# Ledger of designs, part 77: VH-VL binders against q9h9l3

Target 1, 176 residues: q9h9l3
Amino acid sequence: PRKMVAIDCEMVGTGPKGHVSSLARCSIVNYNGDVLYDEYILPPCHIVDYRTRWSGIRKQHMVNATPFKIARGQILKILTGKIVVGHAIHNDFKALQYFHPKSLTRDTSHIPPLNRKADCPENATMSLKHLTKKLLNRDIQVGKSGHSSVEDAQATMELYKLVEVEWEEHLARNPP
Key: E = the ipSAE of ESMFold2; O = the ipSAE of OpenDDE; V2 = 0.75 times the mean of E and O plus 0.25 times the DockQ between their complexes.

## First folded at step 3 (VH-VL)

Design Fm17 (framework fv_fezakinumab; at its last look DockQ between E and O 0.26; V2 from the best seeds 0.00; counts 0 for: pae E 8.3 > 2)
Fold by OpenDDE, second read of step 4:
Structure Fm17 (fold): chain C 176 residues (1-176), chain A 126 residues (1-126), chain B 111 residues (1-111)
Amino acid sequence: as target 1 above (176 residues)
Amino acid sequence: QVQLVQSGAEVKKPGASVKVSCKASGYTFTDYYMHWVRQAPGQGLEWVGWINPNSGGTFYAQKFRGRVTMTRDTSISTAYMELSRLRSDDTAVYYCARESRYYYGSGSYYDWFDPWGRGTLVTVSS
Amino acid sequence: QAVLTQPPSVSGAPGQRVTISCTGSSSNIGAGYDVHWYQQLPGTAPKLLIYGNSNRPSGVPDRFSGSKSGTSASLAITGLQAEDEADYYCQSYDSSLSGYVFGGGTQLTVL
């Protein structure tokens, strides 16, 4: 059986007005929530907007940050061949400039059974924060210091585990 | 209520300069980028540039570089757009528009124009 | 010669559904930049209609909807009403220009 990992990335703004979302932190956890990867990442372009309130990224985190190209290689090595779980994971893959096979991707923002379990509309896009509170009775992304990608990745994995059996069966019957 | 109040209509000769003002109220002026967009009569919208009222930083569309200058006076929450060496094809309604922003996900955000000023008609004619 | 391409005009009868397309390229919509829509009534300033591809601000009826796919976006109006007669503009960001871009605008006529 394929191993399962969860990923969460934080992005900063680059370009003339910080309009480009560039990877600045990536966290990967295994099925049990153990951290496999957690690094600050230095974008190839100058950071214009750290987006600290949401990303949790500050200038000081970039001092010894791993260059993007190196980090990308490390991350891809971990993800290759795995079932990758994430929330709105297309953003993470975009920031990584990497596209994981759809058949090996699990996006908790698009799992109707998960929404149903949370008493949410099945076709709605719910936030990780909301689902985590509703289903795990846990508060994440609290305060003004920004997100913790490790915490978010762990929460994402735990959420998926709640519907794993049902969803995997669904996917088996309806491959993407 | 967030409002952008623009200066009145202007009539200029070719070669002259025009300076349009946009006074902001109802929000912290320095926390939001201000954009300028123009619309020639019967034509579509054309982005001119933006200014960061906090830093004074600007970025202009390539078409206007060298002729447009965006400034601001933070003491009165007012943004200015000056266009020089006016031509007849500069005749347009000039809008100021606040850049609204909503952060989502992992630090990504939407940015759109809201609200808009009512526009300032600048007519360039001989 | 707007960077984003819209049909110059669309029309529909009251109660009908109309769609306005906004076609971009790999450097704007195709690059993942969001699309916003503005409504401009005759003689007025543009007003925000849709932001972030499909979000409605307060005051905008749910008969207005936006979507994005590939290098294109679309505005759909259901239950067309007389007051919907206006110009509609899509807007995005273009990485090659490092600037914001608009569609050419679409004049919607309610028959």
Scores: ipSAE 0.112, ipTM 0.691, lowest interface PAE 2.2, mean pLDDT 93
Fold by ESMFold2, look of step 5:
Structure Fm17 (fold): chain C 176 residues (1-176), chain A 126 residues (1-126), chain B 111 residues (1-111)
Amino acid sequence: as target 1 above (176 residues)
Amino acid sequence: QVQLVQSGAEVKKPGASVKVSCKASGYTFTDYYMHWVRQAPGQGLEWVGWINPNSGGTFYAQKFRGRVTMTRDTSISTAYMELSRLRSDDTAVYYCARESRYYYGSGSYYDWFDPWGRGTLVTVSS
Amino acid sequence: QAVLTQPPSVSGAPGQRVTISCTGSSSNIGAGYDVHWYQQLPGTAPKLLIYGNSNRPSGVPDRFSGSKSGTSASLAITGLQAEDEADYYCQSYDSSLSGYVFGGGTQLTVL
């Protein structure tokens, strides 16, 4: 049986107007929600916009943050060979400069059965916050201090478990 | 509470310039971009540009480049938009609006406008 | 003209459901940029109604809802009330213009 992890990242803005999203925190949890990795990460480029209200990243977090290249190596070692669950996970992989095999990738923002459970159109996008409230009766991302990538990764894993049997069977019948 | 208070209505002749102001209160002025959006009588909303109050950096919609200048004074939390070489089709209500952002942890990007000022009517009449 | 396409007008009777469409392209809604909605009552400034496709700010009743799929978005109003008579605008970002774009507006008439 293949092991499964959930990942969530927090980004800061680099480049012009802070438009480029660069990795500044990454959290990985196992199937049971135990934290396997949680580090602040120093982007290789100048930070233009910490995006603190959403990212929770502040200048002090960057003082001793793990350099991107080192953090990337640590993270990819954890992800290798595993089913990786995330929400809008393409953005996380883009920030990691990494492509995970599609057959081992699960994106809770694009699972029609999950939307159906939430009484949403099957192809609509829903935020992690809304899905978590509707399906798990939990409030996440509360307050003005920014998101917690640990909290978000844990919520993402729990959401996937709601549809895991159905979706894994679907993917077996319809390989990506 | 967050408020944007704009300067009063202006009547100008073609060829003149107008400078409208937008005073912010109830939040940290330098943390949020300020946008300007206009609405001609009976028409829809048209984006003019933005200013980063922290750096003073600006970006203008192509239609307005060369005629619009956005500035700010951080000591009084006030943004300004100046439009020069006015034409009759510049008659509009000019709104300031604070850029609000929402980032998913994965880096998805939201940009919406909240709050809006009440608008400044600029009438350009020959 | 408007980058995002909305019907110029819609109408409905009190208590009914009305939807307002917002159609974009691959450089805006189709590129994954969110859609936001504003209500403009006669003689007033626009007010945020929906942000991030489907989120309601505090004070907006739950009979207003939004959704997005593909290159289009939709605003739904159930239990239509006379006070809903207003202009409605969708808004997004467009990467080809490097700028913020609005729909042309939809005038809602409550019959």
Scores: ipSAE 0.012, ipTM 0.572, lowest interface PAE 8.3, mean pLDDT 88
Fold by ESMFold2-Fast, scan of step 3:
Structure Fm17 (fold): chain C 176 residues (1-176), chain A 126 residues (1-126), chain B 111 residues (1-111)
Amino acid sequence: as target 1 above (176 residues)
Amino acid sequence: QVQLVQSGAEVKKPGASVKVSCKASGYTFTDYYMHWVRQAPGQGLEWVGWINPNSGGTFYAQKFRGRVTMTRDTSISTAYMELSRLRSDDTAVYYCARESRYYYGSGSYYDWFDPWGRGTLVTVSS
Amino acid sequence: QAVLTQPPSVSGAPGQRVTISCTGSSSNIGAGYDVHWYQQLPGTAPKLLIYGNSNRPSGVPDRFSGSKSGTSASLAITGLQAEDEADYYCQSYDSSLSGYVFGGGTQLTVL
């Protein structure tokens, strides 16, 4: 039986225009929503744009943050060999500079049955906030102070659990 | 209503410079990056560069570095693109386009160009 | 010398389906950067058709749809109409160039 975790990362902008999304926080929760990992992470490049409205990251969080190389090693040890659930998870893997096997990846932004339950078009990419409100009757990402990656990872796992049986059966019959 | 109004057509000789303007209205000019994209007659779209109207910061595609300069005037919500040392193969319609962004919960984002100005035809001929 | 590869032309009859491909590499679409599509009617500026791989802006009919897989993206047009005759461009971002890239464009002819 393969273990399952959910991940949510917060990015800041580095590079020209602040266009590069660099990892600045990562939260990982287990199947029951218990926190396995939650650290602020110091990018190796100068932060141009904290993107605080979304990331919740401020200069103060960087003072004692774990350097990227160290944090990456810790995170990969947790993810390796597990089913990893996320929302628009390709962004998290890109920021981690990591390839996770498609067969072990579950992206709640691309699960047609989940959109169907939310009365949304099956092929649209719906926000985590919208799906969580519609299906779990819970408000997340409230206000403009930034998001909690722990809250987002927990919501993502709960959303996946709503379609887990149906989707795992689909994947067994239609491997990615 | 968001609108981008560009300056009129220009005819230039090889070696000259041209300066195209793009006047923005209907939104806060300093909140959105502005891009410049060109299209030679019968050809495809080619990205030239961007300017941040808030900071004045710019970034240019490698092909245009040393010949292009982007500026803005926040008092009149206008962006400019100046291309120097013109050659016949610089003949093109030059578009300004506003950058729109979508942020994921993680702060990661993607961006696209919307709206576009109607374009300014620059003809370089001897 | 477009960075993203599109077929130069596609054609279809009214009511039919056409698909326009957009092929990238590991530094752009393959790196996870999203794909956007623009429609350019003859004599006009490009107009946003699809953004973020599959999202339609207000006013774009649902017969237009986008998808992305691996290093490639596709635009599908169903129920072809004469007014769909236009040039279609895909766009993404390239990390090795630190810049925006377009496909070479595809001219759609409605027969």
Scores: ipSAE 0.102, ipTM 0.719, lowest interface PAE 5.2, mean pLDDT 91
ESMFold2 (binder alone), look of step 5: mean pLDDT 92; pTM 0.939
OpenDDE, look of step 5: ipSAE 0.057; ipTM 0.687

Design Fm18 (framework fv_fezakinumab)
Fold by ESMFold2-Fast, scan of step 3:
Structure Fm18 (fold): chain C 176 residues (1-176), chain A 126 residues (1-126), chain B 111 residues (1-111)
Amino acid sequence: as target 1 above (176 residues)
Amino acid sequence: QVQLVQSGAEVKKPGASVKVSCKASGYTFTGYYMHWVRQAPGQGLEWVGWINPDSGGTFYAQKFRGRVTMTRDTSISTAYMELSRLRSDDTAVYYCARESRYYYGSGSYYDWFDPWGRGTLVTVSS
Amino acid sequence: QAVLTQPPSVSGAPGQRVTISCTGSSSNIGAGYDVHWYQQLPGTAPKLLIYGNSNRPSGVPDRFSGSKSGTSASLAITGLQAEDEADYYCQSYDSSLSGYVFGGGTQLTVL
């Protein structure tokens, strides 16, 4: 079977009024939840808005951060050829300026059986925080000081594991 | 006033390449993603891809990968879309459109297209 | 074929109400992605009519309204006027395609 990883990225605002979303942290965990990658990433452009309430990123984290081009190369080396799990993962891939094959992509915001287990409408998009509370009895993204991308990646992998057998069988029968 | 001005109509033979331009004014060019959407005569809208004018990063719809290249020149606030190895079924009006966004998290947002350029008709005929 | 399904045409008389549907699937509208609507007058570029399911840009009259439920969205036009004759397109994002998707378009005829 293919190796599987989970990813979660944090973005900061660059460009005029901070309207451009630029990658500023990336965490990748393996199937067992062990951290494979966790780096603060320095955008090539001036940071206008740290979006700290959501990102957890502050000016101090940018001091020895890995430049975007270098970080992107490291991240893509880890992701290539693997099944990649994420939540609302299209935004992460957009920030990475990267195409990952849809056959190897698993988005926990778009898996109907997962919503069903949470007693939510099968085709609705539910937040990672809501699904994690309902299915894992765990509170993540607590407070107003920003999210932990490691915590989010680990929760995302654990959520996927709840439906992995059912969903992989579905995908094998109905290839994307 | 925010405005996108596109280059004029082109007529090309099959196998040729075409490069369409989109000049932005009335806003900071590098602050917003630029999308390309095409429309064949009498048909619907089809998304081609986007470019981030700040970084130069691009993302293309799978159908166009290997044939489309998007670039920009920040000194003149202009985005370009080049489509190679043209076929007669590439005949269409090609639009550029600015991405507007609403954020609901650091990495989570919705986006829509506003404003749109007036379009560039590309005709591919033998 | 278009990823989002719209009726090819709708018609109404001046002053009437018409509704244009946009039907998606579990990978787009059903996954919670917002629906936006564009109006295309003959010979012109598309113009934003509704964004984020139900929001109107400045200059769009309140005769136009949008809604979303489950895997579908709807555009409602009340007090129909001759100038409303146009093609209407819904648009969303599709996670399985990793890209933006449009409906096939609906031609509105004012009788």
Scores: ipSAE 0.084, ipTM 0.648, lowest interface PAE 3.4, mean pLDDT 89
Fold by OpenDDE, second read of step 4:
Structure Fm18 (fold): chain C 176 residues (1-176), chain A 126 residues (1-126), chain B 111 residues (1-111)
Amino acid sequence: as target 1 above (176 residues)
Amino acid sequence: QVQLVQSGAEVKKPGASVKVSCKASGYTFTGYYMHWVRQAPGQGLEWVGWINPDSGGTFYAQKFRGRVTMTRDTSISTAYMELSRLRSDDTAVYYCARESRYYYGSGSYYDWFDPWGRGTLVTVSS
Amino acid sequence: QAVLTQPPSVSGAPGQRVTISCTGSSSNIGAGYDVHWYQQLPGTAPKLLIYGNSNRPSGVPDRFSGSKSGTSASLAITGLQAEDEADYYCQSYDSSLSGYVFGGGTQLTVL
């Protein structure tokens, strides 16, 4: 097994109008899709918009949610030194207020071979849902209940595995 | 088609108040925040504040707090902006603009102003 | 005076490429808030040109493109046309103000 994990985060809206995206759930899976971390997270500020339709987060999830500072520490411990795979992962890192080394980051939303495999333009930004359907023949983010960060993280990892060899070779020749 | 129809031009004396209306159509009025932006003659755009038509909640730019009041009448899908204690530098075209929003993943979203009303000229002069 | 800084004017000949910069700070663009662009033709209301840093709404030609990096954003116009003569405004959100902010506007002249 590789020293690789996949991450997916869900955010809620905080601030006067809920404009600030705050981490409310984080899921991390290993190379095999096993869940290493999956916690609801309590933002430091009052939640104005749960964005439930997209985030899947509801008020009830925040009752026993892990405070952000604590969760962040737990998450960073897991990520440190790992190759971290995600989809549009800059959003996850932003929500975590954390910057992972670019050389150890894999963003499935910016992997041309992955898009090519899915018969998509190589320079286009495709959704995780679309790529997962095309390449894994699996439906994710179904319904109106919002996303499952575990499901999304697992899908992200599976997608990356499809192009891992090719992409890792590319990165080796072209380090970021 | 989404449209914002604003009230007509106003001419006011210093110290007076002006109330500009913005009637929305083509969408669910209470489903979108409404913003107000003004533009003095030959100047740039200046954000005034927003109102949540559903709750009536408002938030104003610091510069206008104490002088601006945003309200809405949901029965006629109309937003109002009232500016009091007018002075000459309040002379401007006042725009209402709907806050459009697009969620792109995991609760993250873009929010921008679209569409805009045609604007209401408010002239403050002695 | 504007929170976001734009050049007051830019110009170009038809067919040329022009860029309009929008410089923010750590409390707005640098904080990761998205940048939107609006076009304002003479005597008209602003019109959405770019949303979410680089997305074009329906009806906006692909000659218009947006980008964001660091504390700044940029609007690029290729194949400049006479009809592009207008004022352009960048817009974002500022966390320190808890409010929306605009650039000072850029007047684009087509020579």
Scores: ipSAE 0.039, ipTM 0.680, lowest interface PAE 2.5, mean pLDDT 93

Design Fm19 (framework fv_fezakinumab; at its last look DockQ between E and O 0.68; V2 from the best seeds 0.00; counts 0 for: pae E 6.9 > 2)
Fold by OpenDDE, look of step 5:
Structure Fm19 (fold): chain C 176 residues (1-176), chain A 126 residues (1-126), chain B 111 residues (1-111)
Amino acid sequence: as target 1 above (176 residues)
Amino acid sequence: QVQLVQSGAEVKKPGASVKVSCKASGYTFTGYYMHWVRQAPGQGLEWVGWIDPNSGGTFYAQKFRGRVTMTRDTSISTAYMELSRLRSDDTAVYYCARESRYYYGSGSYYDWFDPWGRGTLVTVSS
Amino acid sequence: QAVLTQPPSVSGAPGQRVTISCTGSSSNIGAGYDVHWYQQLPGTAPKLLIYGNSNRPSGVPDRFSGSKSGTSASLAITGLQAEDEADYYCQSYDSSLSGYVFGGGTQLTVL
């Protein structure tokens, strides 16, 4: 069986008005929730909007942040060959300017059995916060200090584990 | 209720300037970017630029740089768009539109235009 | 001339399904920027119809749906009604222009 990791990224705003979402932090955990990677990342462009209340990123975090190109290499090294679990993971891959094979990607925002288990519409896109509360009875993304990508990655992995057997069987019968 | 009330129709001659106002209500004026979009008769929508009412910062589409000036008066929650050196092809309905945002996680967000003002017709004719 | 390409017109009979395409490029939709849709009834200002590719704001019936794939987006209208006759515009952001962009608009006629 392939190793499984969960990823979550925090983004800041670059470009005019901060419209461009740029990677500013990336966290990767293994199947057990152990942190494999957690780094602040320096975007190649000037940060216009730290989006702190959501991202948790502040200016001070960028002082010794890992340059994007270096961080990207480190992250890709970890992800290569793994089943990568994430929530709305297309955003993380977009920020990384990297797209993992679909067959090795698991997006907890698009797993009907997970929604069903949470008494949510199967075709709805539910937030990580909501699913975590419903299924794990855990509060994440609380307070005004922004999200913790480590916490979010761990929650994402835990959520996936709830439906792993069923979903992997489904994917085996219906490969993407 | 969020509402944007724009100034009345204007008729101008070529070479003149026009200043359109947009008064916001029902929300914190300085908390949202304000955009301007115009629509020539029978034509599509064209983005003109945005202003940050909080800082006064602006960004204009390349086509209008040098001719457009966006300002705001926070005391009356009003945004202004002034277009100078008017030409006949500037004839259009000019809309102000609030930039709404929804953060869906990890610092990512949607940004769209809502609501829109009812528009201000600016006619440029000799 | 519009950065995003829409068909100039589409038509359908009441109850039918119609789709409006919005074709962009690698610098806008293809770059991953979100697509929003606006409805403009005759003689009125545009109104938000879909935001964030597929989200409906309050008051918009579920017969309206949006999707995005690759460099294109699509607006689908099921159970077409007479009141749906309007112009529809897609909107996104273009990194090469550092600005917001609209489609050329699509006039929907209900037959």
Scores: ipSAE 0.079, ipTM 0.700, lowest interface PAE 2.2, mean pLDDT 93
Fold by ESMFold2-Fast, scan of step 3:
Structure Fm19 (fold): chain C 176 residues (1-176), chain A 126 residues (1-126), chain B 111 residues (1-111)
Amino acid sequence: as target 1 above (176 residues)
Amino acid sequence: QVQLVQSGAEVKKPGASVKVSCKASGYTFTGYYMHWVRQAPGQGLEWVGWIDPNSGGTFYAQKFRGRVTMTRDTSISTAYMELSRLRSDDTAVYYCARESRYYYGSGSYYDWFDPWGRGTLVTVSS
Amino acid sequence: QAVLTQPPSVSGAPGQRVTISCTGSSSNIGAGYDVHWYQQLPGTAPKLLIYGNSNRPSGVPDRFSGSKSGTSASLAITGLQAEDEADYYCQSYDSSLSGYVFGGGTQLTVL
């Protein structure tokens, strides 16, 4: 019934010792994996830790980045009213300072049938990298230069499509 | 050797104010948020708020807004919680606790309370 | 008054298994926020027992395990020992309150 998108965000560390996660990149793809949005985003606070090992973000990416307030408005217009797929997606929504309805949210880190297909404990939070390798036979997040949020969003959508029929049926019988 | 040492027990009359201290050692005080949590005798844990020792920024649970003030002194690595207009139902052990964090992705992490101070009993009685 | 719901008490004999539930809603556990567990021995401050749903800090025996599903989390204790008598609290974050929330606590009695 509703349109579906997948999102992946990269955060940098702001605040004391960089432990506040601030949005620094966001990628959104449609059901087929086509990119709808992909921008570097400038946090309103001083960046203490780029977390480059995971984020792939460097100071050069911030020079012409979209300010947080503007990027947030653009992103929320894409997400509103759609089914949004993500991996550990509550972290993305927290960084966006946004509440998305639970009924329209799909978190591939918390879908028991997906873990079951990967021969993982149903209640464990498995990394996107592990699930993608096990179920799609594809390596993502390779190397030491950080992750691609486009690649992660695309992998997340493909993972969800493996269990979509089963999980949507489950949610219809057991509304969140 | 991370340690949080709290001030001693206080007895206050209704309407008074109390200021509890929490002295941190064994880590960089300004690197971690400090939380305050209380526990009435025989009851459960209740979150009061947090302070960022680096900026002095604070956030309080709605129930305590207007009565609680959190401050810090970076020169002595000490956080303070002051609660005003005390009532008998404010009788509780007040804990400070450090916010700890572990990253498993750029935005993926666990944040929890560790370590905890040993608590300060505040008794409000007539 | 607690935002997260725990049974007030649970009991078991030495060597048995007990499970303590922690039930939340769509604005906290259901929103994907992590659940942490604290053990409070009589007369002491709470101590971290489980963080990030299922991780044990150094020094916590593997008899303690955590899990999360939907809007709920569970703490399982196997091979009960007398030293496990304590209060157990779950804790998460609530987006509608923009604050941290605790369960009401569960008193474990080892018979």
Scores: ipSAE 0.084, ipTM 0.620, lowest interface PAE 3.2, mean pLDDT 89
Fold by ESMFold2, look of step 5:
Structure Fm19 (fold): chain C 176 residues (1-176), chain A 126 residues (1-126), chain B 111 residues (1-111)
Amino acid sequence: as target 1 above (176 residues)
Amino acid sequence: QVQLVQSGAEVKKPGASVKVSCKASGYTFTGYYMHWVRQAPGQGLEWVGWIDPNSGGTFYAQKFRGRVTMTRDTSISTAYMELSRLRSDDTAVYYCARESRYYYGSGSYYDWFDPWGRGTLVTVSS
Amino acid sequence: QAVLTQPPSVSGAPGQRVTISCTGSSSNIGAGYDVHWYQQLPGTAPKLLIYGNSNRPSGVPDRFSGSKSGTSASLAITGLQAEDEADYYCQSYDSSLSGYVFGGGTQLTVL
């Protein structure tokens, strides 16, 4: 069986009005929640909006941040060949300019059994905060100073574990 | 109770200018971008541009650059859109709409419009 | 000329289910930007119906639902009622235009 990791990224705004999302932090944890990677990342383009209330990214974090191209190489080495778990993970891959194989991708925002466990509509996109509170009895993203991508990646892995056996069996019967 | 109140209908000749106002209430005016969207009779919605009421910064759709100016007066929580060198195909209802946002934990950040003003009909006729 | 493509009209009988498609491209929906939906009753301003692909604001009945896949989005209306007769618009963001884009609108007729 393949090793499994969880990833979470924080984005800042670039481009006009800061609406383009650019990678500014990435955290990767293993199955047990141990941190494998956690770096602030300097986007290759001008930051228009730090989005600090949600991202937790501030100007000082960028002073010694790893340049995007270098960080991307480090991150992809970790992800290659692994099952990667995330929440709305397509946004993380887009920010990394990367396509992970669908057969090795797990998205906690698209798992109907997980929503059902949370007593939520099966086809609704639920926030990580909501699912974590409902299913793990844990408050994440507390306050308005931004999210922790380490905390969020750890929560995402724990959520997946709740449905891992059922969902892996489902995917084996229904290859993506 | 968030509310956007727009100025009354205008009738203009080709070549003239029009200035439409949008007064906000029930929220912090400088905390949200204001958009302008128009709708020609029997037609769909067309985005014109936005203003950041805090900084006064603007961004216009390419079609309107050089003819549209968006301003605001923060002391009365009012946004303005002025369209110059009017043509008959500028006949439309012009809406103001407040930008609303939702942040996804993995970095998604996209905007929708809520609420909308009732619209201001601008008729350009010779 | 609308950036997002919607059928010009759809129809259904009371109690039935209808769907309204919204097709974009790789620079908008296909780039991962969210889709929002607005209902416009005759003679009125647009009203937010669905935001962030699938979320209903307070006061919108659960018979309205949205989804997004690939370069397309869909609005579904179940339990169709006469009061649902309106125009429906999808909206997203387009990176190549650096701006906001709407569908051409769909006129829903309840038969």
Scores: ipSAE 0.014, ipTM 0.593, lowest interface PAE 6.9, mean pLDDT 88
OpenDDE, second read of step 4: ipSAE 0.031; ipTM 0.622
ESMFold2 (binder alone), look of step 5: mean pLDDT 92; pTM 0.942

